# Ledger of designs, part 1: VHH binders against 8-oxo-dGDP phosphatase NUDT18 (nudt18)

No score or structure here was measured in a lab: all are predicted.

Target 1, 325 residues: 8-oxo-dGDP phosphatase NUDT18 (nudt18), of Danio rerio (Zebrafish) (Brachydanio rerio) (q568q0)
Amino acid sequence: MDSQSSILEENLEKILRGEGLEFDSVAEQVDPVTLRKNVCYIVGAVIFNSKEEVLMVQEAKRECYGRWYLPAGRMEECESILEALQREVREEAGIDCQPITLLLVQEQGPRWVRFIFLAEETGGSLKTTAEADDESLQAHWWDRKSPLPLRAHDILSLIDAGLKYRRNPWFPVTQPVDFPCHVVCQRLFLTFISSRADADDRLWLLMSNNNTSHHPRLPIVVSFRTYISKAVSKLIEDCMPSSYISVHIRGILGVQHNGRIPGKTDGICFNTLVLLENTEEGAEIGSPPSLETDCYRWQEVTNQGLKAKIIERIKDGSVLPFQSL
Unless a header shows other numbers, all headers, positions and changes below count from the first letter of the chain; antibody chains aren't numbered by Kabat.
ipSAE, averaged over its two directions, is called F for ESMFold2-Fast, E for ESMFold2 and O for OpenDDE. V2 adds 0.75 times the mean of E and O to 0.25 times the DockQ between the complexes of E and O.
[cut] marks letters that were taken out.
The coordinates of atoms that the task and the answers printed are left out; those that the model quotes come from them. Centres of patches stay.

## First folded at step 1 (VHH)

Design g02
Fold by OpenDDE, look of step 4:
Structure g02 (fold): chain B 325 residues (1-325), chain A 128 residues (1-128)
Amino acid sequence: as target 1 above (325 residues)
Amino acid sequence: QVQLQESGGGLVQAGGSLRLSCTTSGRTFSSYAFSWFRQAPGEEREFVGAISWSGGSTDYADSVKGRFTISRDNAKNTFYLQMNSLKTEDTAVYYCAAGSSPDYLSEYWDELTAYDYWGQGTQVTVSS
């Protein structure tokens, strides 16, 4: 009993640190995703120079010819997310960069995911018009004040996020970790906090009750047709249909991706922090919502240090933002 | 769930014109970007063109640029593919698609994964 608890705690700590866990078999027979066939990943970079100017690229595409955007592009086969980012920045801007952290993950369902990075210049030279190609016309450091014909204004919020993070990092550095996954899924760090006026807060985690595994595992949910963000809601509806529960997706604790084997390891596993709240008036605050299935169980976190760490993380919102578009 | 239905396909002579329509079900027509794809026998489905939510932005494959035009009528929940100067190479099953894609993501409209809903397709045959 002591060893299982220890393993669980260790795994929870890893997840909280942004580290990966080996992908456990998903109960559902889901076909692997294949990059550029049934899933598309986009990378984008927010890069500042010493003057807090932002690296911009001028579009070469006909539909937005001459307009400016952040370095961004599609991931290619057999490359990591970080490699893709570096490649795109080099191709479009002539700049070598080092990713610092993920700033934002955006989704349009499980088939389209964009990774926005804060990165720093490490070398290269700005692409000039003489070097114009199908990737871009040129690159420029934008002071964010001078008029620039932007392709779209969505970059402004991304730039602001980058600036904000640089000034005051509000979540730990989060970078994709090399763990193979065959589907786009979420490992749910799903929490419930029970507060009593005169007692320490109790923290509960929803665990998968798999008879085959000797160790408690965090639930993994796969979304095929719906937004990734909706997968949690569905799980809750299925497990706790009679409960008045509010689902709060706090953000991402980690991103697992390998991408080395096309059609086999092109998936992404998001370690997602979720907080459940009971919204029922008069509900006993002392216990997590009742489950109507045996597929899951509530596990109380009794380790005081770990409990405090998790609760703090939840309260601070110190997680990578996840946005559904 | 959005349902898409193509119409207007058929046989046309090279150099001729054809107009395809895609009618969508539901009340959220204005919330979608729409695209046309085509698939010839033995070939992969390829991007033809797309139109933004507002209709203010369009994108076309190089192979059809200048010949094809996409438009939308929000009042009719219908968008169109006007095909002019048709070539034998344009022979394919044409599919309409809908996706929740913002205008700023137009560069990715050629991705199949950008779309959640697809029509059943309509055959377009261009004879020599």
Scores: ipSAE 0.375, ipTM 0.711, lowest interface PAE 1.3, mean pLDDT 91
Fold by ESMFold2, look of step 2:
Structure g02 (fold): chain B 325 residues (1-325), chain A 128 residues (1-128)
Amino acid sequence: as target 1 above (325 residues)
Amino acid sequence: QVQLQESGGGLVQAGGSLRLSCTTSGRTFSSYAFSWFRQAPGEEREFVGAISWSGGSTDYADSVKGRFTISRDNAKNTFYLQMNSLKTEDTAVYYCAAGSSPDYLSEYWDELTAYDYWGQGTQVTVSS
């Protein structure tokens, strides 16, 4: 129906812009996740001054005492991701900040997810050694050249990403949006592009067949006791087991979280851009992989403007990066 | 599938020492970080200390620093908690736990979600 097509296209545009969609229930019955019980979220900040020096904090914990790192810490109960970021920067560095954009989302199996932000200083004053406490000993601006004993070197690529984004953003500003979610999951913007030498590319999206909805919905894949990235592969194996395909997680279009009710809204929904490519010789030209279930269907994107936007994001890689460690 | 089993608990006088052991069945733990937690009746589970999977880093709760030492013996698939200068406040059920370490060192070792596998617990009672 024309009304259903317009609703779908509007929703796809919202996801592409990073605005998200209100989270619906998942198909399977799973218990909500609980912060500090079975999920752990970490926030970290990359903040530069006018000289492009980066904000660093000196660690107070025995294991890394006196070593330096980005302001970072665990999300606590009843706070949003952005509130956690601002609290950690204030506690560890004495600095007030305003987030500019997410730079990277990382996962370490089912154990934790880390959100790295580019942010800007808006107030406060650097923590001095006179203010040392359990959170940190002090904070300094680092010129990124002078020797500095780091807690870990993983932050060097994060700092570089922050500099690149400041100078030449390569994806739209992406910040978490305030939508509650009870599980850790991905809403899949799962695409297939068919290319033929004598015709325009055709774009297909995988859609969920949901009997309780009057409009098509994007698939949702729940992560429970596994890597978030492995949940995508499992869905594909379940519904396309006969196909020889490569799965390319291009990145994240948006992040949805609320955190207001411990044990009920501690989940996160990632709106994830995925590209499938056929690898089998003799694959049918112009057709997406066959589905061996009625839980999903392929929907061609026929709106030329929308198709062009989606293909551009895929081809340019202009999405928030996601890393599985 | 991994199971952890604590041993070495018991009754000890204040000021005394006790060593807890945590062993596995059916798998080596050379890939896992280990932690000890404890829980007194009516209280929440409390972090005691942890050791990295390499054995090169340790962390301890402030309440036990300088009194407790964690070590591991990868050849025996066993990891230990040496408890010295015991106080009545150390009375609790002690649990061992195993899981992959986060890239952030001790900041996250005190979180329950860092650990996938838990033992059944061993009682430690410190009398005055």
Scores: ipSAE 0.000, ipTM 0.192, lowest interface PAE 13.5, mean pLDDT 82

## First folded at step 5 (VHH; from g02k with S101L)

Design p04
Fold by OpenDDE, look of step 6:
Structure p04 (fold): chain B 325 residues (1-325), chain A 128 residues (1-128)
Amino acid sequence: as target 1 above (325 residues)
Amino acid sequence: AVQLQASGGGFVQPGGSLRLSCAASGRTFSSYAMGWFRQAPGKEREFVSAISWSGGSTYYADSVKGRFTISRDNSKNTVYLQMNSLRAEDTATYYCAAGSLPDYLSEYWDELTAYDYWGQGTQVTVSS
């Protein structure tokens, strides 16, 4: 096995496990993002107790005074995503928590991202009205049945997702990993499956063809002004006949973030699993779509074990959900 | 894309009033939350006020509460900022912005990143 192939396979396996890779230089000189200036990150927690009650906090802000919501808030400078979550839960609810897994990533363009976690209580005490402050008035365990004036109903789906995951985890535990990134971007795990009659499926990955690096790399897309999902579509439009390609963003395989150096490492790299489908009538089923640029190339995954893993992951949808708002 | 044009800025004495207007282009004005920001020389751009797409919810910076009122007329694709009891510290370039962040996330409408489109600034100078 060519040393290069081995490295690629190893990297792919790491990504599939939710691990990080070193951030590769993006082709385009993009300025680093800065937290609270041109990017905003929000963390939220779904926490259940032994009675399947959910941790709720009562809002202290005038605009939503007295209404209830999940513990959630803005990330601050120099903290990790996990630290931010723990801090917010502590500040708003008085509870110490341990994140279990990401449940959902939401984005509104690359400038706004919310991370929803399933977490568990590890200590602390519920915040009481006597401890009310600008962060919250108090915290309660909500049985999800009793009337509660909610700030917003979007949390109901989040709570349900948490319950479902607890009962039947449908994707591997996914936690942010500490890898520095200076922009909000996606490392694209772009896949194409070609089916052959009476033969095993062929799996193709789109690779960046960078003349500067001898190692095959997964494409990285940065779009500062558009939705993350649109960035993927744009790449496909640029390199493939867009009229005949369906782009299916399956979800997130991993989240890379450091956040320790303001204005330098405030970026996030999402390892994103994407399935491409050729919808052209009469298209050759045995080959991936033709490329119109030399910037990318198709790489077949020949390792049977790895191929099987990737295909299974695609078919099962066992990925962290990603939602564009 | 939404284009925003702000107007109504000018010179006013302390205690005076101004009304800013921001006209939006396009047919999707009612889909956006609208916000006002301001930037004084040598300072960062700061949140002033925001209003939901329907006008049912309004938000204000603490520094302007009770003095400023945000409103909108969706039939005119315009958002307004009535500024009363103006102070010297209100001197700044004011910017109108449009954002598509959902209402259930309105608590974050004070963030610059909550907005996708920005207008040109209009200068407000409060001086005796």
Scores: ipSAE 0.734, ipTM 0.869, lowest interface PAE 0.8, mean pLDDT 92
Fold by ESMFold2, look of step 7:
Structure p04 (fold): chain B 325 residues (1-325), chain A 128 residues (1-128)
Amino acid sequence: as target 1 above (325 residues)
Amino acid sequence: AVQLQASGGGFVQPGGSLRLSCAASGRTFSSYAMGWFRQAPGKEREFVSAISWSGGSTYYADSVKGRFTISRDNSKNTVYLQMNSLRAEDTATYYCAAGSLPDYLSEYWDELTAYDYWGQGTQVTVSS
């Protein structure tokens, strides 16, 4: 393999492991996003004790006063996603924590994103009513069976996902990594699998034709004014408009964010796994869809070990879930 | 896909009242939470008030609580802001907005990022 192929394969392995890559500049001229002006990030925690009871906080806000929810809150300026998680759990519940993994990323367009973590208690003491403040009234370990007046029931599936992950993880540990990004965007691990009778599957990745780069790079799509999922569909429509394909966003391989410089590093890069499936009846499935632009090209993954890893992630669905609200 | 038009601004004396209206074009008005924001010259746009899709829940910035009342009429595709006891500090361009964050996340409706669609604004001037 030549030096360009070696670099690409090393980078793909890093992305698959959730380690990320330094964020490349985007071709489109867009202003950086700014926390609390045009993006809002929320962190939330699922934490269990040794009896598998879940950490809950009693809300102090008048709209939901006295109702119970997971520890959660807004990320603040100059902090990482993990720092926001640890701060919110400490402030609302009195508990110190260490993240285990992201369980779910939710979004309402590129402007509102909620990060749900499975985390482990590492210290502190439950907040009591004597310590009630504007953040919360108190915290409790909930047995998940006794009646408890919840703020909303959306958290029940999150708690269940946390239990299942603790017992039998179904995707690799995925935590945010400390790489700056100025926009909300996706680096697309966009795949096509071609099959023929009595032949091994072939795996293709969509690569960007960046004139200023001496090696191939994965495409980056900016989600400036729309949902993250719509940005993928827009790219497909632009470069493959004549093809009969279905787009399956499998999930997130990694999350990149830094937050250190307000107004410059408030963005997020999601490393997103996408599968394209050919839906045209009678179409030959030995080749990827035709591209109607020279901005991109298909690259076959010929390294057998790497190919196997990617195909397993696709077929098993062993990726961090992503949900649009 | 939703067009919002705010109206009802004007000049008013301190202590006076105004009622702003925001008319929406679109058949799905009743599926949005609605908000009012304002921006004085040289300042950032700030939250004023929000109302749930059903009109059952209302939210106010501390600076306007007790003086302003938000309401909606889904049959007319319109949200209103009744502004009483106006002060010079209330002078601003007022913008209406529509967003789809679920009601159980309503504590975030004071964020600009909670709103997908924005009106062009109406001027309110409070002067002697």
Scores: ipSAE 0.161, ipTM 0.604, lowest interface PAE 5.0, mean pLDDT 85

## First folded at step 7 (VHH; from p04 with A114S)

Design t18S
Fold by ESMFold2, look of step 9:
Structure t18S (fold): chain B 325 residues (1-325), chain A 128 residues (1-128)
Amino acid sequence: as target 1 above (325 residues)
Amino acid sequence: AVQLQASGGGFVQPGGSLRLSCAASGRTFSSYAMGWFRQAPGKEREFVSAISWSGGSTYYADSVKGRFTISRDNSKNTVYLQMNSLRAEDTATYYCAAGSLPDYLSEYWDELTSYDYWGQGTQVTVSS
């Protein structure tokens, strides 16, 4: 096979494994985002002990004083996402931790993003009331059954996701990878599957023609004053406006962030898995939607191993969930 | 989208009072948390006050606690900021903002990034 096809397939494999790809397109000419000026990132942790009790912290803030929640807080300048997680758990609960995997990424527009982790205790000691401060009053292991006054009930589904993953992981371990990014954007695994009852599925990926490279690359969609999820729909409207298409964001294959240089590397690239479905009534699905621009092209994935991996992720939902609030 | 129009600014002497209003266009006003921010020349925009979508919770920057009161009237799609005991340092352009961050994440209402929609602002000048 030729060098362009091998490079593309290698890059697709890296993204599927959660390893990411360096993001270096037009970095010097793009208006970067800046932490605490136009983006806000939150980390939160689901941590269990050997009894499957979950780590909870008692809130000290006036708005929720005395109520209980997961350890969570704002990312600070010059931190990676993982560093922010470990710092917040230590500050609020007194516990050292190691991340196992992301469980959920939530957004409120492109400017507020929360990363929920499953993590494991590796040391430290629970914060006691003698150590109460402005961040938290104390920390306890909660049996998930006894009454506990919660700050909010949103965390119950997060705790359940952590238990489910711990017992039966349904997507590969996914942790943020250390690649700088200056904007909030998505690299799209944008897929179409043509299926027949008695034949193998055919898989198509949308590829970008608009890079300064002799080989095709996955599309990048930059979020400008919209929800990250809505940017996908805008791309579909721009390149497939005449098609009857249902857009299904399956989830995230990977998260890329570095954070080392405030105002230059405060962005995040999400590697996002998207399935398009034709919503026209009719017989079995055939060709991918017609493209009404030359900025993109459909590429069939003919490597059988790679095709099988991608289809499995789509159909089984074996991806990190992404949620808009 | 929702459009926000702030009004009620003006000139006032120290110790005086002023009431700002922010009128919203759109039928979903009652689903938004509302905030007031201010920006003095050469300074970053800073948090002043916020109110939950129901009006049940209110929040204030330390610099304005006890002097400013935020309120809302969902039947009129309007949020208000009553400013009493005004000081020279309160001089700024005041902006109203609307955001859909859930109330249980209210600790983040002091973040500019929690607000999706912004008004054009109204000038408040406190000078002798």
Scores: ipSAE 0.304, ipTM 0.680, lowest interface PAE 3.6, mean pLDDT 85
Fold by OpenDDE, look of step 7:
Structure t18S (fold): chain B 325 residues (1-325), chain A 128 residues (1-128)
Amino acid sequence: as target 1 above (325 residues)
Amino acid sequence: AVQLQASGGGFVQPGGSLRLSCAASGRTFSSYAMGWFRQAPGKEREFVSAISWSGGSTYYADSVKGRFTISRDNSKNTVYLQMNSLRAEDTATYYCAAGSLPDYLSEYWDELTSYDYWGQGTQVTVSS
């Protein structure tokens, strides 16, 4: 096995496991992002007790005073995503928690990103009105049936997602991993499946074709002004302008973030699984769409085990959900 | 892309009033939350006020609560900032912004990153 192929396979396996890869300098001179200046990260927690009650906090903010929401808040400088989650839950609810998994990533920009976690209580005491402060008035375990004046109803779907995951986890546990990144970007796991009636499915990955790279690399896209989905679409348009391609963002395989150095490592790298489909009538089903640039190349995944794993993830949708707002 | 044009800035004495206007281009004005920010020399841009797409929800910085009023007219694609009881500390360049962050996330409308489009600044100077 060509040493290069082996490295690629290993990297792909790492990504599939939700592990991180070192961020190689993006060819484009992009300025680092800075938390609270040009990026904002929010964490939220869905936490259930033994009675399947959900942890709610009563808002102290004037605009939504007295209404209830999930523990959520802004990340601060020099903290990891997990630390931020734990901090917010403690501050708003008085509860210590341990994250189980990311449930949902939401983004807008992508200058604004919200990380929703399923988490479990590990200690602390429920915040009382006597402990009210600017963070919250109090916390409560909500049975999801009793009337509660909610700040917003968006949390209902989040709660449901948490319940669903607890009952039947449909994707592997996914937690942010500590890898420094200076920008908000996506490492794209761009896949194309070619099916032949009499043969096994062929799996193709779009790889960066950088002459300076000693090994094939997954494309990294940096977009400061566009949605994650648009960034992917733009890449496809650029490399396959003549093709009729449907772009399906399946979800996130991993989240890389450090956050320890303000203005330097405040970035996030999303490992994003994308399925490309040729929608052209009569298109040859046996090969991926033709590329009109040398910046990328198709790489067939020949490792049967790896191929099977990737295809399974695509088909099952066993990935962390991603939502553009 | 939404283009924003702010106007109404000027010179006013302490205790005076100004009304800022921001006109937006395009047909999608009603889909955006609108915000006002300000930046004084040597200071960071700071949140002043925001209004939901429908105008049903408004938010203010503590420093301007009770003095400033944000409003919008979707038929005119315009957002307004009525500034009363102006103080020297209100002296700044004021910026209009449009954001597409959902209303249920309005608590974050005080963030610069919640806005996608920005207008040119209009200068407000409060001085005796």
Scores: ipSAE 0.673, ipTM 0.840, lowest interface PAE 0.9, mean pLDDT 92

## First folded at step 9 (VHH; from u0 with W53G)

Design u2
Fold by OpenDDE, look of step 10:
Structure u2 (fold): chain B 325 residues (1-325), chain A 128 residues (1-128)
Amino acid sequence: as target 1 above (325 residues)
Amino acid sequence: AVQLQASGGGFVQPGGSLRLSCAASGRTFSSYAMGWFRQAPGKEREFVSAISGSGGSTYYADSVEGRFTISRDNSKNTVYLQMNSLRAEDTATYYCAAGSLPDYLSEYWDELTSYDYWGQGTQVTVSS
């Protein structure tokens, strides 16, 4: 009992640090995803220079010819997310970069994901018009004030997020970690906080009861057709159908991806922090909602340090933002 | 869920024209970018054309640029593909698709994964 608890705590700590966990046979029943066939990953970079100018690239594509956007593009086979980012920035802007952190993850279902990075220049030279190709026409440091014909204005919020993060990081540095995954899925850090009168808050985690594993595991959800948020909701509905629960996806704690074997390890695992709230009027807040399935169980986090850490993380919202498009 | 029903396929001689239609069910047709894809026997499904929810932006594969025209009538929840100057290589099953990827990400409308709903295919055969 003590060993299992210890392992769980260790795993929780890893996840909280943005580290990855290995998959123990969780997704064996799901066909692997294949990049560019049934999943698409996009990377984008917000890069500032010392003058807080943002790196922009001029589009060469017909549909947006001459307009400016952040360096961004599709991941290719056999590359990591970071490699893809560096490649795209180099190709489009002529700049070498080092990712600092994930800034935002955007998704439209499990089949389309965009990773926005805050990155820094480490070398290279701005792409000039003389170097124009099908990737881009040129690159420019934009002062964010001068008129620039933007491809789209969505980048403004991304740039702002980057600036804000640089000034005051509100979540720990989060970078993709090299863990093979076959599918696009979420490892759910599902939490419930119960308040007791004149006592410390109790923290509960929803755990998967998997007969195949001897150690407690966080639930993993795989969805091919639904938004990440919907997948979580569905799980909650399935295990707590009689409960009035509000599901709050707080954000992402970590991103696991390998991408080294096309069609086999093209998946992504998002370690997702979720807070469940009982919205039932008059509900006793002393215990987590009742489960109507044996597939899951509530595990109380008794380690005071870990509990405090998790609760703080939840309250502060110090997680990588996730956006469903 | 959006249901899509494509029609208008058929046999046509090279140089001929066809107009495909895709009717969508649902209340929020205008919120979806609509796309046309095609799949020839033994080939992968390929992007043909896409149109923004408002109809203000259109995209075409290089292979069909200047020959095909995508349009939509939001009042009828219908997207159209006017295919002119048809060639033998245009022979394929054509599929209508609906996606909710925002317009600012339209550069990715050529991806299959950018679409959430797919209609039944309509066969287009260009043969002499």
Scores: ipSAE 0.758, ipTM 0.876, lowest interface PAE 0.8, mean pLDDT 93
Fold by ESMFold2, look of step 10:
Parts: C-alpha cells; sequence; structure tokens
Structure u2 (fold): chain B 325 residues (1-325), chain A 128 residues (1-128)
C-alpha cells in the first residue's frame, strides 16, 4: 500500500459517507456558470404535519391565480441550497423549516435543476389571506384527499415520495454539502464489476490521469449543452468506442454547491454512482473494457472493506435518485 | 469511434417498398438520436427522418411523412427506414447518421451539422 493508494481510499470513503470533496479543476477549458444568467436552480419542499397533511401554498401569479402547489421557488444570489429552501418556505407559507433529506434531484436540460426536500416545520405560522402578497395568497395543510385545484399535477408524485420516505427511508439522509464549484458537473464514481467462475468479484474504478495532481482522481464530466445524465454517455463513447457497454446511472452519492461568490461559485458538483456492464453476448466479463485513450485508466480496488462498501451501494444499497424531466 | 453501416438499397418500381438498415458499432447506441439523410446527384444532402435514442419520438421530412417509417432496435444496435409508396423523386443515396444532441434539442435534428457520425451510403433507385 502506498501513500497515493491511501489518499485515494480516504477520498472514496469521504464520498461514500456523503462528506464530499473540495472541487478540483476540470481538464476542459470552460467558463464558470452564473446563477440567473445561464443556470437556474429551484428548491421545493414537502412538509407534513402530525396528521400527515401536506403544506400547500395558494398561487398569487395571474396565470395560475388561486391554484395550489408545494412551496417552491428560485435560488437567489449568495444563497446555499438550504438557505434558499428555508427562505422560500418562509416567504410563501409563513413557516420556518429544517430539511430532513433531499428526496429527488430533477433536471430539464443543462441549465435547470430542481432540488426537492422532505422537511419539517420548526416554527412560524401559516400565511393567511390577510398576509397575501406577490409570493402567495395563503398557505394551508391539505389532507391529500379533499378536492384542491392544483397548479400542476407533477407534485403528486413528489408528495407521495415524501410520505414514503417519512414512513420507510430507502436511502441514507442526504443533504447538500457546502463546497464551491464553478461549473455544473459530475464527479464519476464509475464502476465495473468483473465476475469469474471460481473467483471473487473484482471491482474496478475509472480514474483520471491528471498530472497536476500527485495522486489518482475520479473523472469529472462537465454538463454542457446536454442533460446532466447524458454527459456520461459521451465520455464512454470517447474512451471505449469499440466495446459493447451499457451505462447505468445508479444515482448520486452527494450534491456539492456554494453560492457565495456570484459568477464564480454558482456551479454544482454531483458525486454520481455509475455501473458499466458489458453487453457482448457470451463474452467473459473478467476484465474491464479496453480504453482507447490515455486520459483514463482502470484502478482495481484491492482494500476488501472499501470494496465491500462500494459493491453493496451498487447492488444492495440505495442512493438519492436523479431524474431527467 | 462509432461506425455506421447502411444497407438495403436497390432498384424498385414506383409504388414499391424497401427497408433500409443501419447497423451501429461502438458503445451506448441508445444514447444517440439516429437520422436518415439522402442526396440525389447534383442536389444537397437533405433530411429524411430521425428517431430519439429511446425510440419514443420520430420525425419526418414533409416529403416522406406518411410513406416512410423510422424505427430502431436498441438490442441489435440497428435503425431502420421502411420506405413505402416509393416515387422517382426518392431516388438518392441514403445515409444514416448518429447525433449526440439531447432530445430537448430535437428541433435541430434535421440539420446536417447536428450529427457527429455518418455511415457510408446505400443507393436507392426508383424507376420502371
Amino acid sequence: as target 1 above (325 residues)
Amino acid sequence: AVQLQASGGGFVQPGGSLRLSCAASGRTFSSYAMGWFRQAPGKEREFVSAISGSGGSTYYADSVEGRFTISRDNSKNTVYLQMNSLRAEDTATYYCAAGSLPDYLSEYWDELTSYDYWGQGTQVTVSS
């Protein structure tokens, strides 16, 4: 075991625990993203009271006036994701809240991301019609059964996910980590598992050959003019074009964001768990796909404790879902 | 690199049918939108049809809509163009192409520059 392997293993453990890693530079020459210029982040909250009624807000905007939706809104300059959540719930519903967990991260193209939280009420009072303003007319607890004119029906699945998680969590509590990032990107926990008769499974990670660092690093894929979820496929096509490979994005291990310096730290890094499978009929899958570039290499994970943790997350564990709209 | 091989061209009578196939090699076929283009001698290459990576959305040039059907089989890494009710004006070399533009940019799939990879053509000749 050498010091490069020890550093890598420590960093992998941090990512698996949800601690994240400070963002390193990217290999591509890309301009930083800027909130409200070329990216738009939305926060939304699913909040239940003790009767399992969900917090709803009556819309004040003319085009959907009087219809109901979850508390939701755009992140503003210099906010963290959590600060944006708490501000939006307070402004629209009059309620103070604390996040419990991210439930879902959604994207609509490369410039739009929505963070859906399960959260709990910690104070404040429901906004009444006497307090109506441009943000909302009022807030109410909805029993999820009585007729209510909704702004859009997409929230029904979000409410159901929140209720399901509250009753029976299926992935670990996941919260955004306050680390700066200048682009929208994915740090790839990109795995291949080889299985051979009469031998234990072997685990391989795709590593970047970045000579500005003295130790191996996980690949970074910048999401640029395409769905965040689709950028991985382009990397695979570029470095493994002769192989028959299925790409399976399992979910995300963490979300890293810091909005403190407008135009410099408005990006997001997703720590994304990916599994590659060889689709070639009848082929033994005892080795990872051949790489047709020197930008990357396969690294076997030989630490048995770490290997077991990673394999469990791929096959038996759960991760925060990531959805393209 | 992705390699595309078009086949299935030939000579047909007006009103006849042909089915073109485009076999793809390489990885992540389901991630690419696939297109068919055609070029008659002395004319510009023109859009014929496109299909999303999942196969859920299809697009056709006005001149072929209702007569041509694009489909794909992602398990075989193959895209097809079923051409019915063929006319003399359909005579051309047909090219398949793969593009990396995401589905939400599908309004640009009729442009040549939206496709990164091109197959060798297959000749379709419609005459009596």
Scores: ipSAE 0.000, ipTM 0.101, lowest interface PAE 13.4, mean pLDDT 83

